# Miniprotein binders against q53ft3: the designs that were tried, part 19

Target 1, 195 residues: q53ft3
Amino acid sequence: MFGCLVAGRLVQTAAQQVAEDKFVFDLPDYESINHVVVFMLGTIPFPEGMGGSVYFSYPDSNGMPVWQLLGFVTNGKPSAIFKISGLKSGEGSQHPFGAMNIVRTPSVAQIGISVELLDSMAQQTPVGNAAVSSVDSFTQFTQKMLDNFYNFASSFAVSQAQMTPSPSEMFIPANVVLKWYENFQRRLAQNPLFW
Below, E stands for the ipSAE of ESMFold2; O stands for the ipSAE of OpenDDE; V2 stands for 0.75 times the mean of E and O plus 0.25 times the DockQ between their complexes.

## First folded at step 4 (miniprotein)

Design p28 (at its last look DockQ between E and O 0.53; V2 from the best seeds 0.57)
Fold by ESMFold2, look of step 6:
Structure p28 (fold): chain B 195 residues (1-195), chain A 83 residues (1-83)
Amino acid sequence: as target 1 above (195 residues)
Amino acid sequence: SVEELAEEIRRALEYVQRIYERAKKLLEQGDVEKALRALQLAYKWAKIALERAQELGLTELIEEAQELIQQIEELMEKIRESQ
C-alpha cells in the first residue's frame, strides 16, 4: 500500500499500522536524512474521495514527538519527495566543534501517513516549502520505479550458495538500494516526468 | 510481478483484518460512531483488494477478501439493527 525511501537505506514497504487510518515508518538516525520519498506502491489505492496527509515526527529536547505536516499523497499524486533537513535546524545548530567526549544516543523519527477525506486535506497547510515531485500517473510512476529497482537490484544478485549453505534463496549486496535510490533521485530531480 | 502484487494485496487484507478487530473493541467500549467509521474504511479497502485479487486470478486471496467482507457487512448490519 505505502512505501518510504531514504538515500542509503532499504526501501520500506510494510508500514506499521498505529490506528485504523494511520500508518508509520520509523527513521532511525534521522539527523543524517535530508530527504524522504513517500509513495503508493500501486496495487491498493486510497478509497475514492480519500488521500493521505504525510507527517514527519521527531523527538524534541524533552523526548516528546514534534509533528510537522509535510504534504500529501493521493491517487492523483501518488508520490512526493519531502525535504526534512530544515525541520531539524535547531538540533543541527547544536553540533559541537570542540574536543568534547560526547556519546550520542541514536534518535528515531517517524513518517506518518493519515488517511483522510480529500476535502479535509484541502484545508491543511504543510510546513515550509519542501520539494515535491509531481507525477501524472501513479500506476505508471510506481511501475517504472519498481521495474527500475528490480532491474538494478537483479544486476547485483548473489545466490545464497555463495554466502551460506541455503542455495534456494537469493540475496543482494547491501548497497543495491543505495545505488538505486541515488540514481533514481538524480533522474527525478532533473526531470520529474522522466518515466 | 504477480507475486509482488499478491504480497501487496495480502498486506492490505492484514490491515483490514486489524481494522475489523479494532472496530469490535471500539464497540465493546461503547464507541459506536468510531467503530462504524472504521468498518466503512475496512469495507472499502477490502472491496478494492477483492477486485485486484479477482483481476489477477488469485483464488486464495479472493476467498480471504470475501470472508473479511462478509464479516464486516455482518457487523455493520448488527450495528444498524441495534440503533
Scores: ipSAE 0.668, ipTM 0.881, lowest interface PAE 1.2, mean pLDDT 75
Fold by ESMFold2-Fast, scan of step 4:
Structure p28 (fold): chain B 195 residues (1-195), chain A 83 residues (1-83)
Amino acid sequence: as target 1 above (195 residues)
Amino acid sequence: SVEELAEEIRRALEYVQRIYERAKKLLEQGDVEKALRALQLAYKWAKIALERAQELGLTELIEEAQELIQQIEELMEKIRESQ
């Protein structure tokens, strides 16, 4: 149903179910994350009249999760990009023992998806700067994602002479991947919303 | 690919199964209203999964979805009978 993507990391498509209407994705080493994409996979839509409220959580000083509403995904708008940098993820030193020089270790944050009625979602207000509504910011993120994909795919390129003829194996020519990447970048530069 | 579509349907049914099991526990604890709401959500997801499996001709997933829907309907009827 749901997917979660962080630039430079493997896409997650297996949310952990924590309640009948609640799903989470773990974000290890979240201090290094600036943006998260949450999306519907496309085959199983939300039930009629329902959608997903997207939350971000981080552990507080006693290990309890602190949840913030980032935005929404629906059948009509099945993907959203969120900026999580600066959402009280170790910045601003509001901790009561800050003067004790407590060493912050890498920890696991979570993206939560709460399946709710659309009417209920309409009454909620997300954190103001979490949703990426700027075309420029969206374009920059998309560019990085495309670069990551192309570099990853290209790292597996082999010449025809190096390939073993195996009926069960499929290969995509590196030049086809490059052509797709260049075409997509050109389209994105002309119209960032073409997709 | 059809295999990727099938994987999403399988995962959806896995979620539905867990909702069903949660609803049974809620019912055992006397939380009838919460159990019914959970079952109604499970039913909606299972019906969507069934429809998609039928469209793709995935016999195993069709059978799994139908079985799960029947279990959900049966439990909802038992709740209704209990007044």
Scores: ipSAE 0.738, ipTM 0.912, lowest interface PAE 0.7, mean pLDDT 77
Fold by OpenDDE base, second read of step 5:
Parts: C-alpha cells; structure tokens; sequence
Structure p28 (fold): chain B 195 residues (1-195), chain A 83 residues (1-83)
C-alpha cells in the first residue's frame, strides 16, 4: 500500500504494521537525509473517506522519540515529498504513535503513516516547511535533475568549426537537447507526475 | 507486473489478518469500540483487496480475501448481538 523513497537509497515498499491503522518505515542514517518521498503503491488505495497522516520520528538528546506531523497522502494526492533535514531540532507534537514501543536505534529515524478519516486530517496542522508542496517539490527535484543534465550535456557542446571528424561517433545537435528540455519542462509544469 | 500486484494484495490481506486478530484481542480486553473501528477498517481493505484480486484473476487471493471478509462480518455481527 505504501512506499518510502530516499534519494540514493532503495525504495521501501514493505511498511511495518505497528497498529491496526499505523505503518512505519525505518530510515537509517537519517542525519544524511534531506528529503523523503512517501507514496501510495497504487494497488490498494485508502478506503473511501480515508487518507494517511505522515509523521516523522527522530530520537531526541535523551533517546526518546520525537514525532512531528509532516503532511498527508490521500488517494487524490498519492505522493508527497517532505523535507526532514530541518526538523532534527524541532519539538515534538501530538501524535498517534506515542503508545507504541518501537525499538529504536539512535541513528534510525522513522516515517509513520496513520490511516485516518479525511475530516480528521483536515483539522491537523503539519509542521511548517516540512511539506514541500508535493507538486512543487517533485517539480523542483525534477527541475534540478533536468538542469543538471542540461548543464552536463551542454558542457560538451562544440561548434561545427570545432568538430573533429569521427565517423564512428554520432552527434546530437544541441538544439535537440534544448527542445527536449523545454518539452520536458512544459510537461512537468502541466503534470509533475506525467511519467 | 502481475506478480508485483499480487504481492501487494497479499501484503494487504496480511495487514487485514493482523487487524482482525487485534480486534479479537481488543474484545477480550473489553474495548468494543476500538475493536469495531478496527474491524470496519479491515473490512474495507479486505473488500478492496478482493476486488483487485478478482480483476487479476488471482484465485488463491480471492479465496483468502473472501474468507477474511466472512470472518470479519461474523465477528461484527457477534458484537452487535452482544449489545
């Protein structure tokens, strides 16, 4: 039902069920993590009228878990990106995970998903700046990726006059790459999840 | 792939099974309200899992889902009769 992705790491698709309506992903070495993507796998959606409140937990200076509401995932918004790097020094908030004795190691944080009624979720306030608008963050991530690719590719650009004959190599005009980039940006702007 | 989808359905049914078992324990503890809420969630997910299994023609998972649904319904009925 749920997936969790950290850049540079393998996707997690098997959440640990810690209660009837609560699921947890472990994030080892959480201090190196800037963003986390939480998403629905698509096969088993939320029941009608329900969604998921997404929480982040990290150990405080005493080793006690500090839970913070990051945001939400729903059938209508099946993915969200959260910035967690700035939360490491935050204060805990009310959370539904308090009664669970989750074995924690100091270097491991957790993403918790609480399945709740949509009406109840609407009354909750996520911590500020954690919820990168899923659309904006995905767009920003993709945009950065695209920019990096374009910058990388353009660094190899040479004028026709600078080209040396290499019959064994194929060349792609830089304008083709640019057109692709522009088209991709346009598609991304229309639907950040078009792929 | 169908295999991946089947695994997701299977995992969902495992979640449902755990919820069902937890609901039974909650009833033993006298927490009828929480048990009922758990069963309602389990029921909804089990039905979704059943539908997905049917769409994919996964006979074994269909049977498992149907069985869980029946068990949940029976327990919910038992709770209603006891009130």
Amino acid sequence: as target 1 above (195 residues)
Amino acid sequence: SVEELAEEIRRALEYVQRIYERAKKLLEQGDVEKALRALQLAYKWAKIALERAQELGLTELIEEAQELIQQIEELMEKIRESQ
Scores: ipSAE 0.592, ipTM 0.865, lowest interface PAE 0.8, mean pLDDT 84
ESMFold2 (binder alone), look of step 6: mean pLDDT 90; pTM 0.894
OpenDDE base, look of step 6: ipSAE 0.557; ipTM 0.851
ESMFold2, look of step 8: ipSAE 0.651; ipTM 0.880
ESMFold2 (binder alone), look of step 8: mean pLDDT 90; pTM 0.894
OpenDDE base, look of step 8: ipSAE 0.506; ipTM 0.818

Design p29
Fold by ESMFold2-Fast, scan of step 4:
Structure p29 (fold): chain B 195 residues (1-195), chain A 83 residues (1-83)
Amino acid sequence: as target 1 above (195 residues)
Amino acid sequence: SVEELAEEIRRALEYVQRIYEYAKKLLEQGDVEKALRALQLAYKWAKIALERAQELGLTELIEEAQELIQQIEELMEKIRESQ
């Protein structure tokens, strides 16, 4: 249902479930990441009245997760871009993911999505500088992301004859990536804020 | 294209299946309330996927969605009967 994109890296589309309503993507080498895009995949929206609260977590000096609310994705705004560089280091704040024992490598961060009622989401305040607010910067960044993502994804394309079955990995047909890229690019050109 | 939409629906049903399996694990741990919440979420998304498959006339995906919905309903009923 969800995707997670970082410039220069393969898109992740298979979130790991960690609670009844919570899903996570791993971000290795997160210190090199400035922005993350979180989006809803395809044809299937959130159930009516629901949306996703997007959290970011990194290991502190003791290896414990530090969760921060970045923002939201909803049926009305099914994608969002977040700046994770420069986020404040917090101490002792609890978030919905805080009680979970998630084994972490020191250089691996996580994006978390909590599926919640829209009324509950309206009562929450994201970290002030996580959302990308400049339309010009957003458009330039998004275009670079689209170009970089498509080029990287295409460089890993293989014919069906070259594939080896692996139950731990998911594969996306190259034509699906191309059509998503073309559709998103067209929509972005018409309205940079359609996301 | 219809084939791309079919793949997206199939991916959504795989996601629902994972939520269902997670709910079963919660039940094994004795966490009935969380299991019911997971099943309710799975149910809602499975219903949406079914509607999309029906709109596109995708018979195999309609059947898969209906079977998954039935499994979710049966497990939710078992849970309610046990409490």
Scores: ipSAE 0.611, ipTM 0.860, lowest interface PAE 1.4, mean pLDDT 77

Design p2_
Fold by ESMFold2-Fast, scan of step 4:
Structure p2_ (fold): chain B 195 residues (1-195), chain A 83 residues (1-83)
Amino acid sequence: as target 1 above (195 residues)
Amino acid sequence: SVEELAEEIRRALEYVQRIYEWAKKLLEQGDVEKALRALQLAYLWAKIALERAQELGLTELIEEAQELIQQIEELMEKIRESQ
């Protein structure tokens, strides 16, 4: 149905279902993330008349998650890029002790997708400056993301001569990654909004 | 690849199955309206998954989707009868 991309990290395509109409992707180490891409995978669209409201949540100083509406994905606009670096208002804003914090817990944020009627979504207003809407910015970011993904994935790929007999680990042949990257680059060059 | 397309369909049917289970819990809690909305979502996505599996000739996924659709329809009918 849907996926989630972060520059320099492997794509996530298996959202966790947390309610009948709500799905989340975990973003570990989210303080290092500037942009997140949310997209439809292409085989299973939303039902007619429905779409996905995309939310961002992080743990605040009180441990309470605050969900912020970033934007939407729909069958007509099946991908969106969001800048989240400016939305992490918990960074120092509710920090009474500063350097007195002795234990650092790993920060995990979430991208949430709420499946909603399109009519309901039309009445919502996303937070300002979250969506990256210009075609040029979208194309440049996507190209950089593809380069980062290819380089990252290739660093974990092994030649067939070095492959271990380990069924618990996923190994992707380097040439398959290269062919995917080339095909996607070609499609992106022809139509930056193809997905 | 066919394997990649099949995997998305399988995951969609897993989501549908979980929506169906959420709908049953909502019914037990007395939230009939939310349960019906959940079942409608499950139904529509299962129908989409079925259509895609049929287009690709994926027999096991066709059968799984049909079974889920039948379960969803039977539960919706049961709800209708009780109201």
Scores: ipSAE 0.669, ipTM 0.891, lowest interface PAE 1.3, mean pLDDT 75

Design p30
Fold by ESMFold2-Fast, scan of step 4:
Structure p30 (fold): chain B 195 residues (1-195), chain A 83 residues (1-83)
Amino acid sequence: as target 1 above (195 residues)
Amino acid sequence: SVEELAEEIRRALEYVQRIYELAKKLLEQGDVEKALRALQLAYKWAKIALERAQELGLTELIEEAQELIQQIEELMEKIRESQ
């Protein structure tokens, strides 16, 4: 249902379900991540009247997750890009040997998706400026991300005759990726802030 | 391809199955209200998955979705009868 993409990393399409309405993607080595893309895969939409609130979490000094609302994805707006650099509070980097978390590793963050009623989502305010604020920088970044994602996804395209049966792996039709890419590029050209 | 679309439907049904198991656990813990909300979400997604499987002619997934919907409906009815 959901995907998560970080530039230079393998796309994730298999969220871990942690509650009836909550799904997470792990982000190892998150200190090197500046932006994250969250998107719907296209075959299974949200139920009518519902959408997804997108959260980011990192372990605090006590090893407890700190959840921050980044924004939303919906059937009408099925992808969003978030800047997560700078959401870390405080004094810079923690010393790895001194900042051991009992329950979690200090370098692993999570993207969370909470499936909620659209009415509930409308009443929530995302943290700070998680969205990219500069139109020029946003347009350049988004175009590069679109090109990178499409090229990356297409590089793994194989005919069904070349596929080994694998029930443990999720596959997305190349045609669906192409449709998403073309629609997104068209919308970006007409309004860079349509996100 | 149809097989690639089938993978997302299979994943959705796995999530629905997980919600169903969570709802049963919530009932064992006495949280009826939360269990019903979970089952309603599972029901909605299972019906979406069924419709997509029917559109694509995926017999095995149609049968799996129908079975799961029946299990959800039976559990919801059992909850209502016990109130």
Scores: ipSAE 0.618, ipTM 0.874, lowest interface PAE 1.3, mean pLDDT 77

Design p31
Fold by OpenDDE base, second read of step 5:
Structure p31 (fold): chain B 195 residues (1-195), chain A 83 residues (1-83)
Amino acid sequence: as target 1 above (195 residues)
Amino acid sequence: SVEELAEEIRRALEYVQRIYEWAKKLLEQGDVERALRSLQLAYKWAKIALERAQELGLTELIEEAQELIQQIEELMEKIRESQ
């Protein structure tokens, strides 16, 4: 139902249930993480009238978890990107995860999803700097990833005259990569979750 | 693919099962309110999973979803009778 993505890491699709309506993804080495993408997998939506409040938790100086509301995911907004790098020194707010003794290692943060009524979610105020505009944020995130890939791939581009004969290697024309990139961008613009 | 969708439905049903088991534990602890909320959520997701499984013609998942729904309904009824 839920997925969590950190750039450069494998997608997480198996959240741990920590309460009747709360699910958690572990984020090892959270200090190196700038952005997190939380998204619906697409097959099983929220029940009608419900969505997910997304929280971030990191250990405070005493090792106690500090939870902060990042934002929301809903059937209408099935993905969101959150900047967590600036939250590492923030104060905790009232959160629904407070009574849970989640055994944490100091280097592991958590993304929590609380399944709640949409009406209840509307009354909550996320931390101001965390929510990057949801669809735009995912698009921006993906766009940055694509740009990085394109830049990486293009750095290896050589002209035919510069090619060293290597019969054992296969070569892909740079224009194919560009075409793929353009097609991907177009699809992304149409539906950020097209994949 | 249908296979990928089936896997997602299966995972959803696993979540439903876990929520159901969680509700049982809550009942053992005397927390009827949380148990009922858990069961309601489990029920709703199980129904959605059932619908998706039916749309894809996934017989085994349909049966599993139906079984879970029945179990949830039975437990909810038991709780109502005890109040």
Scores: ipSAE 0.374, ipTM 0.758, lowest interface PAE 1.4, mean pLDDT 82
Fold by ESMFold2-Fast, scan of step 4:
Structure p31 (fold): chain B 195 residues (1-195), chain A 83 residues (1-83)
Amino acid sequence: as target 1 above (195 residues)
Amino acid sequence: SVEELAEEIRRALEYVQRIYEWAKKLLEQGDVERALRSLQLAYKWAKIALERAQELGLTELIEEAQELIQQIEELMEKIRESQ
């Protein structure tokens, strides 16, 4: 259903379901991330009259998640790019010795997708600077991201015989990555505003 | 490929199954309204997954979707009867 993409990182297509209508993707080392793409995979759309509100969460000084509305994805606009650089980090320490590097807040942010009625989504206001403002910027970012992702993923391609069990690692078949890349390139060429 | 499409459909049905489980827990907690909304969402997505699986001739996923739809319909009917 949903995907989440960061330039130079492996695409995520398996969101963790945290409620009946809420899904999250983890973003480790989020301070190094400038842009995130959230998109529909294309086979299973939202039900009619529904869409997804896209949120960004980071831990505050108390370790509590702070959720900010970034924007939306819908069947009519099934992908969106968001700038998360410049959003406040939760690095403020409440410990008297914060300068001693004893901050224990994790450096893992989350992208959340809340499945909502389109009418409810229309009443909400995203944070002002999250959405990418131009088609040219999006096209350039997308092309660079696709190239970086494909090159990165292919550099780690191994046969099944070479794979060892690693519970902390996720594996996506190289063929799936290549097919997604080709499909996205075709869609972008047909309509640069399909997102 | 068909395999990629099948994986997305299978994932969707896994999500639907979990929505169904959340709906049952909500009913146990007395939140009938939220449970019914959850079942309606599960139903709509399961129907979409079924139609897609049928278009692609994916027999296993068709059967899984039909079973989930039946379970969802039965629970929604029980809720109606109790109201």
Scores: ipSAE 0.769, ipTM 0.924, lowest interface PAE 0.8, mean pLDDT 77

Design p32 (at its last look DockQ between E and O 0.72; V2 from the best seeds 0.00; counts 0 for: pae E 1.6 > 1.5)
Fold by OpenDDE base, look of step 6:
Structure p32 (fold): chain B 195 residues (1-195), chain A 83 residues (1-83)
Amino acid sequence: as target 1 above (195 residues)
Amino acid sequence: SVEELAEEIRRALEYVQRIYEWAKKLLEQGDVEKALRRLQLAYKWAKIALERAQELGLTELIEEAQELIQQIEELMEKIRESQ
């Protein structure tokens, strides 16, 4: 139902269910993370009238979890990008995860999704700096995503001599991927929201 | 792919199963209202999972979803009868 993506890392599609209505993704080495994308996988939507409140948790100086509301995902807004790098020194807010004993390691932060009524979500106020509002932050994140994709795709590159004959398989030339990448970068530079 | 979609449906059903089990625990603790709210959520998700499985023709997942729905309905009925 839920996915979590950090630029330069593998996508996470299996959330840990820690309560009936609460799901958690672990983020190892969270200090190196600037942005996180939380998204719906699209197969199983929220029930009608419900959505997800997205929280970020990191250990404070005493090792206690500090939870902050980042924002929301809904069927109408199935994905959101959050900047978490500036939250590491923030104060905790009211959160639904406080009573849960979630196994944590000191270097691991967490993204929590609380499934809630849309009406209840409307009464909540996310931390001000969490939503990617700046074009620059979005551009930086997108660039890292593009780099990750290009690196991933390139890892599968083989010479024609190395190809195993498979008539049922379709192949895309590497130069097509490169051209797409270059074109995408150009468009991104012109308008970060071109899509 | 159909396989990826099937896996997502399977995970959803696993989540539903866990909610069902937690609802049972809540009932044992006397938290009937909380249990009912959780069962309602489980029911809604199970129904969605069933619909998706049916759309894809995934027989095993259809059967699993139907079984979970039946279990949830039976438990909700037991709660109603006890009130």
Scores: ipSAE 0.430, ipTM 0.794, lowest interface PAE 0.9, mean pLDDT 83
Fold by ESMFold2, look of step 6:
Structure p32 (fold): chain B 195 residues (1-195), chain A 83 residues (1-83)
Amino acid sequence: as target 1 above (195 residues)
Amino acid sequence: SVEELAEEIRRALEYVQRIYEWAKKLLEQGDVEKALRRLQLAYKWAKIALERAQELGLTELIEEAQELIQQIEELMEKIRESQ
C-alpha cells in the first residue's frame, strides 16, 4: 500500500499497522533527515472517496511524541515530498558545546498515514506548508546525484603514465566525465524539467 | 516484479484480517457502531485486493481474498440481524 523514502536510505514498503486506518514508518536517526517522500506503491489504492493524511512525530524535550500534519497523499496525487528539517528537536545539534556535554544517541521519529474521507481531509491545515514543490526537490536530488557520480568516477582517475595496458578493458578519458558533468549541470540549471 | 506485486497484495490481506479481528473484539465489548464501520472498510480493501489478485492470476491470493470477504460479509449480516 504505502512507501516511505529518505535520500541515501533503503525504501520502506512495509508499514506497521497501528490501527484499522493508521499506518506508521519508523525513521531512525531522524536528525539527519531533511526530506521524506511518502507514496502509494500502486497495487492497492485508497477506497473510493478516501485518501491519506500524512503526519510526522518526534520525541520532544520530555520524550513525549506529538503528531504534526505534513500534508496528503491521494489516488489523484499518489506521492508527495515533505520537508521535516524545520520540525526537528535539533537544538542540541545546533549547539555543539551542549552536544559535547551530553551523550547523544540516535532517536526514532515516525511518519504516520491516517486513512480518511477526502471531505474530512479538505478541512485540515498542514503545519507550516511542509509540502515541497516536486520541481525543487527534483533539482536538489539531481544536484546531489551529479556531485556523487562525478566524485565517484573521478576517484578512479589515473594519468597515462600510470596506466597498465589491458586489452580486455574499455577506457574513457577523464575529461569526458568532466564535460558530461558540466553539460548536464548547465541543462539542469536552464530547465530542471528537461528530462 | 510479479513477486513484489504479490507481496503487496498479501500484506494488504494481512491488514484486512487484522481489521476483521479488531472488529470482532469491538463487538465483544458491545461497540457495534465502530465494529460495523471497520468491517465496511475491511470489505472495501478486501475487494480491491481481490481485483488485483485476479488481474495477476494469483490463485492462492484470490482464494484468500474470497474467504476473507465471505467472513466479513457473514459477520456484517449477523450484526444487521441482531439490530
Scores: ipSAE 0.594, ipTM 0.855, lowest interface PAE 1.6, mean pLDDT 76
Fold by ESMFold2-Fast, scan of step 4:
Structure p32 (fold): chain B 195 residues (1-195), chain A 83 residues (1-83)
Amino acid sequence: as target 1 above (195 residues)
Amino acid sequence: SVEELAEEIRRALEYVQRIYEWAKKLLEQGDVEKALRRLQLAYKWAKIALERAQELGLTELIEEAQELIQQIEELMEKIRESQ
């Protein structure tokens, strides 16, 4: 029913069932993961009035799972992208000598899906800005690409004194376009879901 | 592909079967209410799987879904009669 995608890894479509309404995907080597996509496979929908609450867990300093709500998937919105990189870093050492007692460090995190009533889900608030976007239409992809390009290009505005004399014409230095392209290619090679 | 669609239906029926087995164990422990809630969820998923298998003409999966639904219905009926 569910899939889980991490850029650069094989897609997972076989969730582990841990309860009648709870399913888990393992994320080995999770410290290298920035984004996770959770989606419905498309053949088996949720029962009417139900949806899925999406959770992320990582091992705390004692090796116990800490569950955080990332967002939701429903029949009406069957896919979602989540940023998890910020959720685990803040759990560093709160006490200096606590880090000195590390005897075992597991490297496996989990994505959990809890099948719940839609009314119950509506009352819950996901942590931070974990739910970045749903992987939808070409229009949403294009808009994000354009926003990324515009913000990057605008950061390189130059004074008129740095240009060949230009009567009221708009100029974009070739070097700015090249820098954007190089940055985009580098980031895309590392993680196709960086945008 | 038809194989990918069939695989999802097969996996859903495997999940339903596990719920059914958990419900049976709960009944053995006397947890009738918990067993019934699980059977109700299993029934909903199994009915969805059956409908989808029928739409796709997947005969083996139709038969598997029907058999599982029958088992779920029989167990729920036994619970109803015992109360």
Scores: ipSAE 0.775, ipTM 0.924, lowest interface PAE 0.7, mean pLDDT 76
OpenDDE base, second read of step 5: ipSAE 0.330; ipTM 0.747
ESMFold2 (binder alone), look of step 6: mean pLDDT 89; pTM 0.881

Design p33
Fold by ESMFold2-Fast, scan of step 4:
Structure p33 (fold): chain B 195 residues (1-195), chain A 83 residues (1-83)
Amino acid sequence: as target 1 above (195 residues)
Amino acid sequence: SVEELAEEIRRALEYVQRIYEWAKKLLEQGDVEKALRALQLAYKFAKIALERAQELGLTELIEEAQELIQQIEELMEKIRESQ
């Protein structure tokens, strides 16, 4: 149903279910994370009238989770980008010594998704500056991801002189990767929600 | 790909199964109202998964979804009879 993406890490598509309506993705080494993308995979939509509230949790001084509402995903807006960098240092905390209360805690944060009625979601207020939900911002982020993939894939390209034929191995021509990249960029520019 | 779509449907049915198990535990604990809400959620997702499996012709997942829907319906009926 859901996916969770951090730049430079493997995408997660298997959320851990922790309640009948609540799902969690673990974010190890969360101090190095600035943005998280949460999205619907597209095959299983939310039931009519329902959506997902997206939360971020990090360990407090006692190692207990502190949950904050980041925003929402719905069938109509199935992906969202969240900036979590300010949340990791205790910025905006209620006590006078926000970031000064640095203690020994696990380095694992969590993204939580709560399946809720749309009417209930409309009454909730996310933390002020977490959501980066403009289509242009998502397109820019996606373009950076595509550039990274293309550069990575191209690093494995070999000239004809370097090839050693193996009948059981499959090789993909570099121009096929380039054509996929160009087609995806073109389609993304025409309609950022085509996927 | 169809394989990726099938995996998402299978995972959704795994979530539905877990909701069903939680609903049974809630009933054992006497929380009938929360159990019914859980079963309604399970039912809605199971129905969606069934429809997608049927569209893709995935017979194993169709059968699994139908079995889960039947179990959910039977438990909801049992609850109604006890009230």
Scores: ipSAE 0.566, ipTM 0.859, lowest interface PAE 1.7, mean pLDDT 76

Design p34
Fold by ESMFold2-Fast, scan of step 4:
Structure p34 (fold): chain B 195 residues (1-195), chain A 83 residues (1-83)
Amino acid sequence: as target 1 above (195 residues)
Amino acid sequence: SVEELAEEIRRALEYVQRIYEWAKKLLEQGDVEKALRALQLAYKSAKIALERAQELGLTELIEEAQELIQQIEELMEKIRESQ
């Protein structure tokens, strides 16, 4: 029913069902994760009046799971992006000598999805700024991509004096790159979803 | 002129192709994050080229842009499935 995506990792589409209404995805090495996308596969919708509450779980200093509500997915909003960087990974710091006696355990977090009544979900408060607006996230990502485009394209631009005639070589005129960058930045500033 | 704008679009699509090949190289090196960013950049650039080609009624460039967009989307989906 659900998928879980982390940039740079295999997409997970097979949630472990741990109860009739509860599903989990494992997130190994979660300290390297900034964002998690949770989405519905679209194959099976929620029953009428139901939705999914999305939780993040990490081990505390005793190895016990600590659950935090990140947000929701519904038939009307079947995907959500969550920022988990900055969320606590347990309580306090461990003394170096204490670490010598602690078995090294992989840091594994979980994404949990609880199927709940929409009315019940409306009464719950997600932690801080975990839920990321799709518009804001897209805008930030697009701005970074535009900067990378201009920098990357500029690295391939060469002056006419440095060019050698070659039908196999491709060269980007600097003015074309600049025009694209300026036009796209202008349009993005006016409407982040113009395309 | 339409001819000058067509040349601009052709050069734009050549650039998109270059970014696409670079993204494939990044995937071979295991840099999935940079590859996805490069593909998103290629996608947006190809969409702009498609818009321009459609406004000018340049059927060959419309077809080329659509083919590149499809290739980019397929590779991004393949990455999502495997990474």
Scores: ipSAE 0.000, ipTM 0.079, lowest interface PAE 18.9, mean pLDDT 66

